VH-VL binders against PH domain leucine-rich repeat-containing protein phosphatase 2 (PHLPP2). Designs and how they scored, part 23

Target 1, 249 residues: PH domain leucine-rich repeat-containing protein phosphatase 2 (PHLPP2), of Homo sapiens (Human) (q6zvd8r785to1033)
Amino acid sequence: SHGLAEMAGQRNKLCVSALAMDSFAEGVGAVYGMFDGDRNEELPRLLQCTMADVLLEEVQQSTNDTVFMANTFLVSHRKLGMAGQKLGSSALLCYIRPDTADPASSFSLTVANVGTCQAVLCRGGKPVPLSKVFSLEQDPEEAQRVKDQKAIITEDNKVNGVTCCTRMLGCTYLYPWILPKPHISSTPLTIQDELLILGNKALWEHLSYTEAVNAVRHVQDPLAAAKKLCTLAQSYGCQDNVGAMVVYL
Short names: E, the ipSAE of ESMFold2; O, the ipSAE of OpenDDE; V2, 0.75 times the mean of E and O plus 0.25 times the DockQ between their complexes.

## First folded at step 15 (VH-VL; framework fv_adalimumab_6cr1)

Design d02 (from s47 with light chain G28D; at its last look DockQ between E and O 0.42; V2 from the best seeds 0.00; counts 0 for: pae E 2.04 > 2)
Fold by OpenDDE, look of step 15:
Structure d02 (fold): chain C 249 residues (1-249), chain A 122 residues (1-122), chain B 107 residues (1-107)
Amino acid sequence: as target 1 above (249 residues)
Amino acid sequence: EVQLVESGGGLVQPGRSLRLSCAASGFTFSSYAMHWVRQAPGKGLEWVSAISDNSGHIYYADSVEGRFTISRDNAKNSLYLQMNSLRAEDTAVYYCAKDTRYMEWADYFDYWGQGTLVTVSS
Amino acid sequence: DIQMTQSPSSLSASVGDRVTITCRASRDINNYLAWYQQKPGKAPKLLIYYASTLQSGVPSRFSGSGSGTDFTLTISSLQPEDVATYYCQQYDSYPYTFGQGTKVEIK
């Protein structure tokens, strides 16, 4: 089960979208996602509508977690480019499926992301981050990469004045500075795993992983949990679009 | 069938220049990034340079930056490596390698040439 | 740069033995890891990509495992034709880097 909350804050539009399918791939798995277009609302919604279909096709072609996730992001990115999209979006996908390879685990979780959306697993009451933030501010190595590639970093800390992210879906014209190459992590799920939190940049800028986990561990309703996270972020001064999804495992 | 054939290797003195070529066939050359990888005698593999499909984005190893120039001619299905200011440590078999991707990001090498030997010695 | 530390540098085993080669990256490379086989006097040949996916045409006795920073190439039953040097390679970011190589010989 899952709960989703999205709040526009002081903005007049919502540029965060989410994907939630408790039944995926003929009921053998589940897929969850979050997309943040920062200041554009079109691209996140497009990804919300398309990325699960791409994933479904890719998981049918490969059983390798890294392969089908990498291809999912690549194909999605290409579709955006072909559609003439000049905008970019953060993208996070969480795929839960049966794990027959590990006798100790019934299911596995694969997480892939570009941009600034993050997934955090609550394992034994402790947060386990499963994503990487690809921004100039948060990833010095990526920052150096784009500099070495002679990207222009503007005064407002954006690659060519477009985005602070070094990896995103979209912005195809900014290759090779902006890549759709995701961070990918896979972990077997155990009885110690309680819930999964998906959040956008705004959420994690205001809540620590520990605070987020502690805030929702004892909330029975996942929707209430998601709302609580967003409300908490706002109470800490979040004025931007904030999105949170809580998946009970 | 994918084929990569390197040429242009030989014996040269330090400070001299040499140009390597790689003739590609069996695939749409212009749709893939290409790489040079070298191997000193009795040593391991060292990535040297990469060039994207059409965009012309180029990458170099620090060891060759400023001295080597990678280029391609898609009409001729050819990859080149202009090596200037050659040093003894540049002595190696040079392989051209096909990337599995063309854009978005480069990946692993699914095909290699047989290599061409470059010997830099006084 | 990402350093790839491969071990052992060399090994000798009997035909039919299980052989294991390890590769450690200096940081998380998101499973963008390939294994190559190079026989004496020949060009490298791709064996494994994305850490665990077997290249078409490669014998099933070869397998790759691992994630994040630690990776393993396994030959379940060493054959005479497997005498070669094996290399891991990360392709997460430029510059691409290889392990030092592992020379595999038959006793």
Scores: ipSAE 0.638, ipTM 0.867, lowest interface PAE 1.2, mean pLDDT 94
Fold by ESMFold2, look of step 15:
Structure d02 (fold): chain C 249 residues (1-249), chain A 122 residues (1-122), chain B 107 residues (1-107)
Amino acid sequence: as target 1 above (249 residues)
Amino acid sequence: EVQLVESGGGLVQPGRSLRLSCAASGFTFSSYAMHWVRQAPGKGLEWVSAISDNSGHIYYADSVEGRFTISRDNAKNSLYLQMNSLRAEDTAVYYCAKDTRYMEWADYFDYWGQGTLVTVSS
Amino acid sequence: DIQMTQSPSSLSASVGDRVTITCRASRDINNYLAWYQQKPGKAPKLLIYYASTLQSGVPSRFSGSGSGTDFTLTISSLQPEDVATYYCQQYDSYPYTFGQGTKVEIK
């Protein structure tokens, strides 16, 4: 089960969207995703509507989670077409399936992301981040790559004045500075794995990983848990779009 | 069966030009990004250039940018490398390599040609 | 540019030995790593992609492992036909770069 909360804050648009399928791919797996377009709502909605179907097709072409998750992002990036030429979106996708390769686990979790949405696993009461933050300020190696490739970094710390992200789906006119290749990590799930938190940039700017896990760890209703995370972010001063999803494992 | 056949190599003096071609068959050429990779005698592999399926994205190694031009003709299933202002350090076997995807996004190479030798010497 | 460093530069082993070759990237490349085999006088051949996925038609004695910056190619039982130079290649970001190569011979 899962719960999702999305709050516009002080903005007049909601440019974050989410994908949740507790039963996916013949009912044996689950998919959860979060997309953040910053100032555009078009790309998050396109990805919300299409990315699960792309994943379903890619899972049928390969059994390797790195392969089908990477291809899901690259195919989705291509399918954005002209809509993704000048607009971009952070994308985070979590796929849970039976794990037959490890006798210590009945399921595995694979997380893939571009941009600044993050997934955090609660394992034995402790946060385990499973995504990479692709931003100029949080990833010095990516920042250096972009500089070495002669991009203009504006004083507000944006690639060509457009985005703080070094990887996104869309913004194809900024390739190769902005890449669609996701970070992918996979972990076997065990009894110690209690829940998974997905959140956009605004959530994690206002809550530490530990705060987020502690806030929701003993909340029984995942919708109430997700609302609590967004409300906490707003109480700490968040005025931007904020989204949170809590998945109980 | 995927086949890539390079041609146009030979002995050439420094400062001169040479044009390589690669004839592709056994796959839908227009659906894949293509690359040139070179190997100096007795040395390792060096990526040289890439071109997307529709020629919309083209990239070069710093060592050849401004001197080499990659192009493709999808109607003829052919890839080209125009090499100008050749230098001794350009001496290598030049391989035509197929990307696994239509754009340069997944840039590992599942099929290679046998290569054509370019020797730049006076 | 991402520098790819292989170790060892060469090795000699007996038929049936387990052989390991390592490759280190100068920055985190996640799993965007391929391995190639180049036999004497031949073009390179893809063995492994996404660090650990075996290319179709490659013998199961070959395997790959690792993520991030440290990667390993393993030949579980060396055969005479495995005499070759092996290269790793990163494809995380432009420009795509290769390791220096590891020459494997039978002793």
Scores: ipSAE 0.642, ipTM 0.857, lowest interface PAE 2.0, mean pLDDT 89
ESMFold2 (binder alone), look of step 15: mean pLDDT 93; pTM 0.943

Design d03 (from s47 with heavy chain D107E, light chain G28D; at its last look DockQ between E and O 0.61; V2 from the best seeds 0.00; counts 0 for: pae E 3.2 > 2)
Fold by ESMFold2, look of step 15:
Structure d03 (fold): chain C 249 residues (1-249), chain A 122 residues (1-122), chain B 107 residues (1-107)
Amino acid sequence: as target 1 above (249 residues)
Amino acid sequence: EVQLVESGGGLVQPGRSLRLSCAASGFTFSSYAMHWVRQAPGKGLEWVSAISDNSGHIYYADSVEGRFTISRDNAKNSLYLQMNSLRAEDTAVYYCAKDTRYMEWAEYFDYWGQGTLVTVSS
Amino acid sequence: DIQMTQSPSSLSASVGDRVTITCRASRDINNYLAWYQQKPGKAPKLLIYYASTLQSGVPSRFSGSGSGTDFTLTISSLQPEDVATYYCQQYDSYPYTFGQGTKVEIK
């Protein structure tokens, strides 16, 4: 089961979208995703509507986690077409499936992301980050790459004045400064794995991974847990769109 | 069967120019990014340049930027490398390489030509 | 630019030996690494992509592992036809770069 909360904060529109399918690939697996368009709502909605179908096709073509996740992101990036020329979105996708390669586990979790939406696993009460923050501020190596490629980093810390992210789906006019290639990680799930938290940039700017896990670990209702995360971020001063999803494992 | 055939190599003096061609067949050439990769005699591989499927994006290694120009003619299934102001360090076998994707999504090289030798010497 | 460093630069081994070649990236390239084989006098041939995925038609004695910055190509039982130079290549971001190569010979 899962719970999702999204709050507009001080903004007039919500540019965060989420995907949740507890029954995916003929009822065997599950898919969860979060997309943040920053100031656009169009791309997150397109990804919300399309990425699960792309993943379904790709898992039928390969059993390798890296292959089908990379292809899912690249195909989804291409399918944005003209809408993805000047607009971009952070994308986070989590896929849970039966694990036939690990007899000590019944399921595996694969996480892929571009941008600043993050997934955190609660394992034995401790946070385990499963994604990478692709931002100028938090990834100095990516920041140096875009500078070496002669991108302008504006005073508000954005690539050519457009985005703080060094990787996104879309924004094809800014290639190769902004890349669509995701970070991909996989882990077998065990009895120690309690829940998974997905959150956008605004959530993680205001809550540490440890704070988020502690806040929701003993909350019985995943919707209440997701709302608690967003409310905590707002109590710490968040004024932007904030989204959280809590998945019970 | 994918085939890439390079031509236009030879012996040239420093400071002169040379134009390489690569004829492609066995795939939809206009759907893929294309690359030049070179290998100095007895040395390793060095990526030289890339061009997107529609020529909208072009990139060069620092060592050749400003001197080399990559281009393509999708109607003729051909890739080109114009090499100006040649230096002794440009001596290499030049390979034409097919990307698996468009440049905005460029990945690894699944097919290579057999190469054409360029020798820059006095 | 992402520097790719291979080790060793050359090696000699006996037929049947397990051979390992390492490749280190100067930045995190996640899983965006390919391995190529170049036999003497021939063009390079793709062996492995996404760090560990074997290209069709490549013998199963070849395998790849690693992620992030540290990668390994393994030949489980060296054969005479495996005499070649092996290159790693990152394709995480431009400019795409190769390791300096590892020459494998039979003792």
Scores: ipSAE 0.511, ipTM 0.825, lowest interface PAE 3.2, mean pLDDT 89
Fold by OpenDDE, look of step 15:
Structure d03 (fold): chain C 249 residues (1-249), chain A 122 residues (1-122), chain B 107 residues (1-107)
Amino acid sequence: as target 1 above (249 residues)
Amino acid sequence: EVQLVESGGGLVQPGRSLRLSCAASGFTFSSYAMHWVRQAPGKGLEWVSAISDNSGHIYYADSVEGRFTISRDNAKNSLYLQMNSLRAEDTAVYYCAKDTRYMEWAEYFDYWGQGTLVTVSS
Amino acid sequence: DIQMTQSPSSLSASVGDRVTITCRASRDINNYLAWYQQKPGKAPKLLIYYASTLQSGVPSRFSGSGSGTDFTLTISSLQPEDVATYYCQQYDSYPYTFGQGTKVEIK
């Protein structure tokens, strides 16, 4: 089960979208996603509508977690480029499926992301981050990469004045500075795993992983949990679009 | 069948120039990034340079930056490496390698040529 | 630059032995890792990509594992034709970098 909350804050637009399929791939798995377009609302919505279909096709072609996730992001990115989209979006995908490799685990979780959306697993009451933030501020190595590639970094710390992200979907015209290559992590799920939190940049800027986990781990309703996270972020001064999804495992 | 055939290697003196070529066949050449990788005698593999499919984005190893120039002619299915100001440490077998991806990012090398030997010696 | 460190530099084993080669990256390379086999006097051949995916045509005795920074190439049963130098390579970011190689010989 899952709960989703999205709040526009002081903005007049919601540029965060989410994907939730408790039944995926003929009912043998589940897919959850979050997309953040920062200031654009079009691309996140598009990804919300298309990303799962791409994933479904890719998981049918490969059983390798890294392969089907990498291809999912690549194909999605290509579709955006072919459509002439110049917008960019952070993208996070969480795929839960039966684990046939580890007899001790019934399911496995694969997480892939570009941009600034993050997934955090609550394992034994402790947060386990499963994503990487690809921003100039949070990833010095990526920052150096784009500099070495002679990207223009503006005063507001954006690649060519467009985005602070070094990896994201879209912005195809900013290749090779902006790449659609995701961070990918896979973990077997155990009895110690309680829930999964998906959040956008705004959420994690205002809540620590520990605070987020502690805030929701005793909430029975995942929707209430998601709302609580967003409300909490706002109480800490979040004025931007904030999105949170809580998946009970 | 994918084929890559390097040519242009030989013995040259330090400071001289040499141009390597790689003839590609068996795939849509223009759709793939291409790479040069070299191997000094008895040593490991060293990535040298890459060129994207159509966008013309180019990358160099620090060791060759400013001296080597990678280019391609898609109409001729050919990859080139212009090597200027050659040094003894540039002595190596030079391989052209096909990237598995195109456009959005480059990845690993699924096909290699047999290589061409470049010897820089006084 | 991302540094790739292989171990061991060389090994000798008997036919049928299990052989393990490790590769460590200086940072998380997001499983963008390939393994190559190079026989004496020949060009490298792709064995494994995305850390654990076996290239078509490669014997099943070869396998790759690992994630993040630590990766392993395993030959479950070493054969005479496996005598070669093996290289790991990251393709997460330019410049692409290789491990120093592991020379595998038969006793």
Scores: ipSAE 0.446, ipTM 0.810, lowest interface PAE 1.8, mean pLDDT 93
ESMFold2 (binder alone), look of step 15: mean pLDDT 92; pTM 0.934

Design d04 (from s47 with heavy chain K98R, light chain G28D; at its last look DockQ between E and O 0.67; V2 from the best seeds 0.00; counts 0 for: pae E 3.4 > 2)
Fold by OpenDDE, look of step 15:
Structure d04 (fold): chain C 249 residues (1-249), chain A 122 residues (1-122), chain B 107 residues (1-107)
Amino acid sequence: as target 1 above (249 residues)
Amino acid sequence: EVQLVESGGGLVQPGRSLRLSCAASGFTFSSYAMHWVRQAPGKGLEWVSAISDNSGHIYYADSVEGRFTISRDNAKNSLYLQMNSLRAEDTAVYYCARDTRYMEWADYFDYWGQGTLVTVSS
Amino acid sequence: DIQMTQSPSSLSASVGDRVTITCRASRDINNYLAWYQQKPGKAPKLLIYYASTLQSGVPSRFSGSGSGTDFTLTISSLQPEDVATYYCQQYDSYPYTFGQGTKVEIK
């Protein structure tokens, strides 16, 4: 089960979208996602509508977690480019499926992301980050990469004045500075795993992983949990679009 | 069957120029990024250059930047490497390699040519 | 640039032995890691991509593992035809870089 909350804050539009399918791939799995276009609302919605279909196709072609996730992001990115999209979005996908390879685990979780959306697993009451933040501020190595590749970093710390992210879906015209290659992590799920939190940049800028986990781990309703996270972020001064999804495991 | 055949290697003096070619067959050449990788005698592999499917993106190793020029002719299914101002350290077997993606960005190499030897010596 | 540190530089083992080669990246390369086999006088051949995916046609005795910065190539049972130099390569970002190589010989 899952709960989703999205709040526009002081903005007049919502540029965060989410994907939630408790039944995926003929009912043998589940997929959850979050997309943040920062200031564009079009691309997140597009990804919300299309990325699960791409994933479904890729998981049918490969059983390797890294392969089908990488391909999902790359194919999605390519589709955007072919369509002439110049918009960019952070993208996070969480795929839960049966794991027959590990007798100690019934299911496995694969998480892939570009941009600034993050997934955090609550394991034994402790947060386990499963994502990587690809921004100039949060990843000095990536920042150096784009500089070495002669990118222009503007005064507001954006690659060519467009985005602070070094990896995204979209912005195909900013290749090779902006890459669609995701960070991918996979973990068997165990009895110690309680819930999964998906959040956008705004959420994690205002809540620590520990605070987020502690805020929701005793909430019975996942929707209430998601709302609580967003409300909490706003109480800490979040004025931007904030999105949170809580998946009970 | 995918085939890559390098040519143009030989013995040259330092400071001279040489042009390598790679003839591709067995696949849609224009859909793949292509790479040059070299290997000095008895040494490891060194990535040299890459070019996207439509030549829109080109990359060089620092060691060859400003001296080498990668190009392609999709109508001829050919990849080229113009090597200028050659140095002794450029001595190597040069391989052309196919990227694995039908994408604008590069990935790993699934097919390699047999290589052509370039020897730079006075 | 991303540095790829491969170890050992060389090893000698008996037929049937388990062989392990390691590769460490100077930063997280997000599993964009390939392994190549190069036999003497031949071009490199792709063995593994995305750290652990076996290339079609490659014997199952070859396997790749690892994530982030640390990766391993394993030959479960070394065969005479496996005598070669093996290279890891990152393709996370340009410039692409290779490990130094590991020469595998049979005793």
Scores: ipSAE 0.405, ipTM 0.796, lowest interface PAE 1.9, mean pLDDT 94
Fold by ESMFold2, look of step 15:
Structure d04 (fold): chain C 249 residues (1-249), chain A 122 residues (1-122), chain B 107 residues (1-107)
Amino acid sequence: as target 1 above (249 residues)
Amino acid sequence: EVQLVESGGGLVQPGRSLRLSCAASGFTFSSYAMHWVRQAPGKGLEWVSAISDNSGHIYYADSVEGRFTISRDNAKNSLYLQMNSLRAEDTAVYYCARDTRYMEWADYFDYWGQGTLVTVSS
Amino acid sequence: DIQMTQSPSSLSASVGDRVTITCRASRDINNYLAWYQQKPGKAPKLLIYYASTLQSGVPSRFSGSGSGTDFTLTISSLQPEDVATYYCQQYDSYPYTFGQGTKVEIK
């Protein structure tokens, strides 16, 4: 089960969207995603509507998690077409499926992301980050790549004055500075794995991983848990769009 | 079956030009990004240039930028490399290589041609 | 640009030996790493992509491992037909870069 909360804050648009399917691929798996367009609502909603169908087709072509997740991001990026020329979106996708390759685990979790949405797993009460933050501020190696490719980093810490993200779906006019190629990680799930938190940039700017896990670890209703995360971020001064999803494992 | 056949190599003096061709068959050429990769005799592999499926994105290694021009003709299933102002260090076997199906995604090379030798010497 | 460093530059081993070749990237490339085999006078052939995924038709004695910056190609039991030079290649971002190669010979 899952709960989702999204709050516009002081903005007049909600540019965060989420995808949740507790039963996916004939009921054998689950998919959860979060998309943040920063100032555009179009791309996150398009990804919300299409990305699960893309994943469904890709899992039929390969049983390797890295292969079908990478292909899902590539196909989704290309399907944005004209809408993805000047607009971009952070994308985070989590896929849970039966793990027949690890006898100590009944399921595996694969997380893929571009941009600044993050997934954090609660394992034995401790946060385990499963995503990479693709931003100039938080990823010096990505910042160096962008500089090596002769992009200008403006004073407000943006690639050519446009975005703080070094990877996104869309924004094709800024290729190859902004890449759609995701970070992908996989882990077998065990009884110690209690819940998964998905959040956009604004959530994690205001809550540490430990604070987020502790805030929701013993909350029984996942919707209440997700609302608590967003409310905490707002109480700490967040005025931007904030989104949180809590998935019970 | 996928085939890539390079041609146009030969012996050329420094400062001269040469044009390489790669004939593609056995796949939908217009759906793939294409690359040139070279290998100096007895040396390793060096990526040279890439072109997207519709020629909208073109990239060069620093060592050849400004001197080499990659192009393609999707109606003829052909990839080209125009090499101008050739230098001795451009001496290599030049391979035509196929990227994956998707143009905005740097990926690995699943099919290679047999290569064509370019020798640049005085 | 991302520099790829292979080790060793060459090796000699007996038929049946376990052979390992390492490849180090100058920055994190996640799993965007391929291994190629090149026999003398021939074009390279793809062995492994996404660091550990075996290409169709490649014998199961070949395997790849690693992520981030450190990667390994393993031949579990060297065969006479495995005499070749092996290259790693990153495809995380342009420009694509290759390791300098590892020549494998039978002694």
Scores: ipSAE 0.471, ipTM 0.801, lowest interface PAE 3.4, mean pLDDT 89
ESMFold2 (binder alone), look of step 15: mean pLDDT 92; pTM 0.938

